# VH-VL binders against q9p7v3, part 9

Target 1, 220 residues: q9p7v3
Amino acid sequence: MNKSIFIQLQDQIDKEHSIREKLTAEVDLLDEKLRVLQLLLANCEQNLENQEEILEALEIIKSKTRGLAELASNFPYYKYNGVWDRSIQKVVYLYLLASWTGRLDKSLRPTYSLLSLSEVGQILQVPVFPEESTFHLSIEQYLHAVLSLCSELARQSVNSVISGNYHIPFEALNTIQKVHSSFQVLSLKNDSLRRHFDGLKYDLKRSEDVVYDLRIHKLV
Below, E stands for the ipSAE of ESMFold2; O stands for the ipSAE of OpenDDE; V2 stands for 0.75 times the mean of E and O plus 0.25 times the DockQ between their complexes.

## First folded at step 1 (VH-VL)

Design R11 (framework fv_regdanvimab)
Fold by ESMFold2-Fast, scan of step 1:
Structure R11 (fold): chain C 220 residues (1-220), chain A 121 residues (1-121), chain B 110 residues (1-110)
Amino acid sequence: as target 1 above (220 residues)
Amino acid sequence: QITLKESGPTLVKPTQTLTLTCSFSGFSLSTYGVGVGWIRQPPGKALEWLALIDWDDDKYHTTSLKTRLTISKDTSKNQVVLTMTNMDPVDTATYYCARTLGYSYGAFDIWGQGTTVTVSS
Amino acid sequence: ELVLTQPPSVSAAPGQKVTISCSGSSSNIGNNYVSWYQQLPGTAPKLLIYDNNKRPSGIPDRFSGSKSGTSATLGITGLQTGDEADYYCGTWDYSLSAVVFGGGTELTVL
């Protein structure tokens, strides 16, 4: 074998490894802030004492997401998107949750409603339509985020009853029912997404049970 | 007044297909939120979930055995059938069928007595 | 490998209190209801707790459940010899689209 050919291959391997390391470092920094925001949003009821922290966290996440997009735009999208895919799903999810709970400043939607993929893209200032080698939000990332939202809303419905808030379970059920109905007409081609969607029925049952319990005890 | 009962062969040879039937009474598998699952327990070992079928005919299988497992229901006969291909001695276990609570996927509120299946030559 | 982790054994004297832990992740305990089962030797499992902390009819209030974050706990007060059994936690895991059980805890009453 020609030695120069193997030197070229090693150089390519080293370059690709360096690119993955740079992208991973940016993703790790984003993930740290995503964990902080998730804890701040763990209660559906608006807590004005932490509102400034939530808004600050959202702006930092937006900034870091745009920074990742700028870095990633220098490299082939489909070769490296696995490095940030899960983190970007979580970015979308937390923006959906912040908007649904009324925490997002200048939300495009009223409280207890779902942002579209295009609206999320507008807020984050990130493209939503695929172009070769261009960083963008994918349909699959959005759908995973919507399913994650439904799971969180079902969970918070239980907690809101414990805290004496009987309004949240009804709004959560309404959202989960609409999402469930919408997904039923989709033909999902992705095994991961289909697996995640299978869990939605469980979230729906959990949410319905909370509302049913409230009605049986005449609390609503 | 809800009962479930497992039935099938007690002895299976290696490479054969196991077919188990769960016959139940006191509820319908067409009722919203109701499901029936299969769980097995090898002698002295932990519970292992195998498969579940619900009111909408949605089917779930444990990933490690998915290619070997088939679950089906006959709502008119009040039966759920589990089929497991290519049986191996390590599949020797007590097999249970159980009803899921309508609003909790992870909760099995009524269990059958179990049927012991031994896999040997 | 088991997705839910329980201690393999616990022991206490009659009349004492005992707790059995069950640890998971966000895809299971963190986002879903937890159930607990009692299995007496040679018998089918019996549901003790569902929806984290609720008891079926006929289960004494000595048995209680709780959940915090990605962990759940079964509490038993006023231990009796008849409580000697294996105890299992269980829940749904949405990443696996599967029911998952813990490895079981053997309770010995001295």
Scores: ipSAE 0.000, ipTM 0.439, lowest interface PAE 15.6, mean pLDDT 84

Design R12 (framework fv_regdanvimab)
Fold by ESMFold2-Fast, scan of step 1:
Structure R12 (fold): chain C 220 residues (1-220), chain A 122 residues (1-122), chain B 110 residues (1-110)
Amino acid sequence: as target 1 above (220 residues)
Amino acid sequence: QITLKESGPTLVKPTQTLTLTCSFSGFSLSTYGVGVGWIRQPPGKALEWLALIDWDDDKYHTTSLKTRLTISKDTSKNQVVLTMTNMDPVDTATYYCARIDYSSGWYYFDYWGQGTTVTVSS
Amino acid sequence: ELVLTQPPSVSAAPGQKVTISCSGSSSNIGNNYVSWYQQLPGTAPKLLIYDNNKRPSGIPDRFSGSKSGTSATLGITGLQTGDEADYYCGTWDYSLSAVVFGGGTELTVL
């Protein structure tokens, strides 16, 4: 019976499955908190009373992200990064959104600007630009998050006009224009990122139209 | 009033090329943020997006069928044309054209044609 | 393969409430707006909800949409026999560079 060879292969399969299950369990817990924060931030312009809940959700997400990073650092990055990649993109996105809208801290002061990849890494206490293939925030995760922010800002521009806030569309347009210009000088070698970037022109046009309408009616 | 209408052959033989035309009125494909896409639906099955062309002549195709699909527009005639090569009986479906606009991004079709049924058989 | 998952069917009586779920991933629902389409038997799809929760002109407020994380929900209150149809969710998927639709949900009004 050549079962000894197959038993060794089965042991390796079982070990890899066990690792993937442990990582997936941590990702699922993180995803649960990401859903909560996204819902809270979707209404942040209209509801300042939820700020304590937002701060709590941000801290939990930071804690869960660090826990995932600690667990993942015990295993080969190249083999398992697909398990957390999309969730970490969303972590970065929600932190960018919270910062832009002024919900990142008690001050309620919007930045109307982007946190850099390094700044996000500092806030989350997760490495960026590592020399080794360890758990880190990737350039691709950050760029996907920036594009997601632009889509959300275009959406909030329309909604802010309905609520009587005419400043948000102007700041959103400035941010989206800056992102659009910056992306055009990048050589994107990742198909999913390039395809995500293709959507940015619609966010830009939507944002431009909102501001154009406001200027015609002399509201901005 | 915005209207779209699909036209083309109702019967296609295997290995032949299908050509469908979407004729529309009430809007222009020179309008900022506007596009026209093609969606198909095999009998009793789900909607499947095929291709999209927009106001600045950007073209998008589903990756699984990309090598078989060509989309083009004639802005002066208010028409969008889809061609699909190497037709197979599995491509039997109702084919719809539909409009997108930038007010919500690319993510929805606000007006649809009635659909044209294409049967692929020998 | 289907990237957005809907229940294949739902049913309820006239006047009741029903919800239809649509589950995706970060590359689609998680980072993009969700639309919903109603397809009455033998007809083309009709836009029912766009931008997650907005209604086109002519769509009654009995229809509502919501999105949380990588999932979206269509809500229908005060069910009427005329609501019996197939319902599809849709969004952009940046990993596929494609518009994606759910598998559809057949609503039966008992």
Scores: ipSAE 0.000, ipTM 0.437, lowest interface PAE 16.1, mean pLDDT 85

Design R13 (framework fv_regdanvimab)
Fold by ESMFold2-Fast, scan of step 1:
Structure R13 (fold): chain C 220 residues (1-220), chain A 123 residues (1-123), chain B 110 residues (1-110)
Amino acid sequence: as target 1 above (220 residues)
Amino acid sequence: QITLKESGPTLVKPTQTLTLTCSFSGFSLSTYGVGVGWIRQPPGKALEWLALIDWDDDKYHTTSLKTRLTISKDTSKNQVVLTMTNMDPVDTATYYCARGYYDILTGYSFDYWGQGTTVTVSS
Amino acid sequence: ELVLTQPPSVSAAPGQKVTISCSGSSSNIGNNYVSWYQQLPGTAPKLLIYDNNKRPSGIPDRFSGSKSGTSATLGITGLQTGDEADYYCGTWDYSLSAVVFGGGTELTVL
């Protein structure tokens, strides 16, 4: 009746594969909704009529994130968090972007500022600090999301000039500068995060160039 | 149906400027997340990414060739144009254009490729 | 200089399984999705795998992808002679703000 060690190991491999398949399926459903929201937010300055669709997408993403958290709570966090890590980074990023641009609620009032990790956790109703066997938002996920936001704000600065909105580049530069200065005081223990931060200098330079060109144009 | 096709000279002399045109159909470069990139492959060697232009006219270039490369788009003609200055025999390669898809966390990847055009640099 | 490292060649008999590795760093594979491209002799590359493990329409389930840490792998089961090709991994690199490709792996089916 005893299994050989190798048969027992195969059973464990099969169980782990089954768990990863279930988590991957749930992540795929979340990713579909993340792509929808990303497209809606790309045109947010020019299309205020899509606000109801944005609010619906945010609520669906919140619901799907909670569903993933519920499923994931049945399994060891550190063993399986790699399955959802990138998607949760994107959830955080899109909520940061929606808040910054004023699309998080019906007020349509941009914050031009960052939601904190704790604020994102409150909005998503997900824990933000490790507790035994708890699905949570990590510091690393938040910091990656902040860096992704800076890249998007630098991109939107160019688009806003084309559309005749000269206010956005100044707010984007202000945000990117604050992120850059804040990261310089952090002792980053994660090579992935440090390398992502190295790219921030490009976003800063692009944002500076947009603002510089606007100032020179006004002086002519 | 998404298609891309490269066109341009097949023979270039050293020091001349190469101009390649990518003509595409079945998608728009005004669509969020869409770009067109250029990748080359010398005979018997690996793929080398050169440049990309996307929906917001943002441009990316490989660092080793950035000073020689210019990329532009003509949305009315559904074309992307690459120019490379000061051509050298080592630039002999098959040049491909490809549709890039942008994701905030992953950057660009290429889902549809043209057939490629061969450019020989020789006197 | 290559940022992503692949074995130069791999070979197996029809019906067997092969695995092709792609090794990078934290600035690329460690934090980004990986794509795989198949290039049949004399043809343009074709997208084979995207988002680490997803297949485009028309790609048979014999092809699979996975990622762990700073490395990715392409798996091919039930090898066929039509699978003889060069295989390239590709991803985004944060530090370069650029697309990077591996050096390519030549698959020979005996």
Scores: ipSAE 0.006, ipTM 0.560, lowest interface PAE 9.5, mean pLDDT 85

Design R14 (framework fv_regdanvimab; at its last look DockQ between E and O 0.04; V2 from the best seeds 0.00; counts 0 for: pae E 20.3 > 2, off the site)
Fold by ESMFold2, look of step 2:
Structure R14 (fold): chain C 220 residues (1-220), chain A 123 residues (1-123), chain B 110 residues (1-110)
Amino acid sequence: as target 1 above (220 residues)
Amino acid sequence: QITLKESGPTLVKPTQTLTLTCSFSGFSLSTYGVGVGWIRQPPGKALEWLALIDWDDDKYHTTSLKTRLTISKDTSKNQVVLTMTNMDPVDTATYYCARTQYDYVWGSYFDYWGQGTTVTVSS
Amino acid sequence: ELVLTQPPSVSAAPGQKVTISCSGSSSNIGNNYVSWYQQLPGTAPKLLIYDNNKRPSGIPDRFSGSKSGTSATLGITGLQTGDEADYYCGTWDYSLSAVVFGGGTELTVL
């Protein structure tokens, strides 16, 4: 029986590797579209005529995320979720950013507001908190995306002064402060998430400095 | 019953563009995991994979011919179209279309083949 | 671009057994499932083996497949004159993002 067992084990190992390679190919295609959207949103204060490009990229990313969700739902979620985990964090992050900056058509929140995990799930048409171990947006993916949003808002606060949008630094600070306060009540056991949160204080400081400079120079 | 059939010109001149159509029945390219590929075989030579298009409209092309190949589908007509530009006498071959099917394993197998169409490139 | 290597020919007497090898690399056979095709003279290829060792409906059990490391093997027992054909291995190669076929093996039944 040992020869039969090892031959059967090798076949299963090959099958599992093929599944990971197929999922990775889908994730690579998604990542290409994420890079395009990230560039567009990073420059949206300086390139206001790119709105149609942003909307098209958002639709493509939604379609690719749905395709990945359909493929991944054929397999045990927790066995393979590492393949797409970081890429889905970026999907969530870019939708949060698009909504916050007023660039997301049909957003469930007004400009300068933070979408909830449930609202992101509704917009992307992917489940959150499923009853079965199927493809879904996780709490950890969302929390990492929120922290990444804060870093980008702090960066865009500086750039928005160049465009004469002096209200953006105040809205960014308000959002970062709310996130900071909300995370302080969480019991963070995840080392990666805790380390990410520990860095939020630098984003908060940077955002505070921009607002302080605007106040003492009476630009607002 | 699953069938595939290739159609297109049987004789082309060098530098012309070849357009081949795969018409199929018994399955749909809207079905998750399904794809259609093109394989050619020069006279007396081995099989050579050319391109594949899947249900999600993702496309794959053999690297050596990537700049010459275009593959597309019309799901409503159950057709896949291959175009190959700048034909040369070395491209003389029998061209097959064939179906792939997803089964939790991303393997490269073609379970149903067309009968093939022979294309001669001659000056 | 031949990335899978097969012997160009193999032969055996009727009723005997023959094996056909297919050698590749970790980017193809080593990490992907192997399929085998039979091509009778003047006809399109026909799927003989998929997923390394599985037979589609209608393929008799005298055809078998196996895989070890970066090499795959097709076995045929009880050879018949109707088995004279070309045999091809095929698999996905993830470094090329392409399907690759072996060069083919001509089986002659003496």
Scores: ipSAE 0.000, ipTM 0.415, lowest interface PAE 20.3, mean pLDDT 85
Fold by ESMFold2-Fast, scan of step 1:
Structure R14 (fold): chain C 220 residues (1-220), chain A 123 residues (1-123), chain B 110 residues (1-110)
Amino acid sequence: as target 1 above (220 residues)
Amino acid sequence: QITLKESGPTLVKPTQTLTLTCSFSGFSLSTYGVGVGWIRQPPGKALEWLALIDWDDDKYHTTSLKTRLTISKDTSKNQVVLTMTNMDPVDTATYYCARTQYDYVWGSYFDYWGQGTTVTVSS
Amino acid sequence: ELVLTQPPSVSAAPGQKVTISCSGSSSNIGNNYVSWYQQLPGTAPKLLIYDNNKRPSGIPDRFSGSKSGTSATLGITGLQTGDEADYYCGTWDYSLSAVVFGGGTELTVL
């Protein structure tokens, strides 16, 4: 029995699978460079010699993000955005981390603050408040990236004590406190984002504990 | 109900690669704050942490064995795989997988453990 | 080499109280949360205490934890024969970037 609707459904499934494979291949290339940059930034305060490698990785990630955006422009945004959503969250996160730690340019000047969504969009040359159907940085991607930054800053606060950098824990605590306060006034409609935000209290507690310990030992 | 179970070879020859699989149920490794770690215990000795993978694909390995260890996950199968290269007789131990919850790795603790699988390294 | 030091053994009579110490440094217990695990003979470890002093569901209030400086303590009151086990402390060590466990303490109920 020739049922044309089932034949059309199978054909559509095959076409969508092919598109997802192409997008996934491009995302995998981006993810490889994201892993390299994440490793370089993990203990960056104590390794200033890797700055040129960090700048190279940032530029490659920017280029590959634009390449992904160009490929994705050929397909429906809301149907396929799940393929790159997590990777773009990581792009935003690593740019936020590089800016916070002073690794975004050759000046080596930490900002100890957040790039806005619009600022990240300008740096990456990707739209942030587009008309429907274009590749863009979403509010949800940015907010996930900010929360990921807080977790990493809490982690680096512990590690910075080992290296004798007693300033980083205070700047990290300040940033985490500001993020925590800001998130409390948002009406979060996304379950994933709400769960991610629920974890922020532990980052805040860890950062507080590190600062408290430093003050008790009179290191600051 | 949360359960974890280790599987893999019980006997490995020196220089071979060990591959262990942790199969779990009752939770997802895509859930924020959830991870799975591997811990081993040689006969009559203390617990030794090996590796950890979490909800956002971050991977952690003990420094002394980092070059020998690979950890990966398959969220569709609810599995975490540990690979350890260049096995020695001193690697003979019971290997456990365990679930961890944290938002920061320095607050990690293991709330549910598998039964353990014994791996003997012998010629 | 073990990073966290526990007494190799402790013993007490039924109904008594025992304490098991876990001593570390600023890179582990001093700046991190401590967990405690019970390992009955021939079984996998079981979580007793997390975040220094919190009990998971199903753990009786006879088990308690505390932390002071670079040392942590597990307390067991109303000791029962079923408490005979090895007990391990655990925490993160930021110098090693690793989870570290104590050497274990064998509890004997006499």
Scores: ipSAE 0.000, ipTM 0.432, lowest interface PAE 16.8, mean pLDDT 85
Fold by OpenDDE, look of step 2:
Structure R14 (fold): chain C 220 residues (1-220), chain A 123 residues (1-123), chain B 110 residues (1-110)
Amino acid sequence: as target 1 above (220 residues)
Amino acid sequence: QITLKESGPTLVKPTQTLTLTCSFSGFSLSTYGVGVGWIRQPPGKALEWLALIDWDDDKYHTTSLKTRLTISKDTSKNQVVLTMTNMDPVDTATYYCARTQYDYVWGSYFDYWGQGTTVTVSS
Amino acid sequence: ELVLTQPPSVSAAPGQKVTISCSGSSSNIGNNYVSWYQQLPGTAPKLLIYDNNKRPSGIPDRFSGSKSGTSATLGITGLQTGDEADYYCGTWDYSLSAVVFGGGTELTVL
């Protein structure tokens, strides 16, 4: 084959495009399932009526994530990770939330506790801390997920009060405080993470306000 | 109108080499995503993929027959040639050539088929 | 030797619905598009479904395809006598760098 350099470049562009399309298609399917689970986990209350649905959704997401991981492992991570980063972050976030709210198997972690990156990797059966050339859950994805969790916990704290679950705001505050303290020790070099972390201060304040209100009313 | 047609000997003796030619029209093997594959089917048995050649002259062969199979294309003549060495009676089958929309990521499907040519291997 | 597994035969009466399954693995059906082929007796295979669920021109909407996980399914509604044929699933296996077919399913219309 004696193709011009430009033809060769076009071929390469086309191949890369095909790869991105394939990955995008899989991510889109994953995103659909993530939306379902997100709706199911919209409140911290344990509802036995939807527990089976939550577990089913978790398994589906696990399967799809693993499938994506396997597919993505055929390609350089750094080249294509932009296709799935947000979605994978959401996967991690939802698993964190499910675990925190006690919707995930309690044998894995106690309710109102934070799963580690390693634990999430183990649950999803996806590698963590490998070489950057292979698909993995990244530290950045995890940290974003944790921050997202805190935001959600702050949001749900208010809702839990309305539903009469007065212990949730307290647990949420404890978690957010721990996360806040932990992040202060981290040397964050990622601008996105820094910005997201700035939002955590607001979440912390919100959570504190809810707890203080409950204390004033002698509900906690 | 897309058409494919297989040509070659219908009778081959054991140990001889089979050469089949696929002549096609209505498309070009210079088009990105286009390929031509060979599939055979023994009498009363399932389809078996043999080989595929794409627009970029990349060649793929079934592992079990890789050492016996050679696929090549002549884009200017709109022909694809399959050679299979050391034929055996077990290789008796109808041989099809088919156009494929090929992508190693998405996959391959065969949207147009030749009518097939029956090859009998017998002494 | 077969990478994809199909039931050897299925049967139903005219007007009924039938489904044909195709089971594979993550290296093929799990991550690649599945195609289906109809082969009438004594004829060359014909593309029936491509990209999991797309129909080529000329294929009636009675034929449908779906994929879930590492399995694919061909659905045929309003079964007709003319649907009596062999059906094959196929896909790319990126681990093998090969096209793989199922063993085929013989559909009999009762």
Scores: ipSAE 0.000, ipTM 0.515, lowest interface PAE 12.3, mean pLDDT 90
ESMFold2 (binder alone), look of step 2: mean pLDDT 91; pTM 0.928

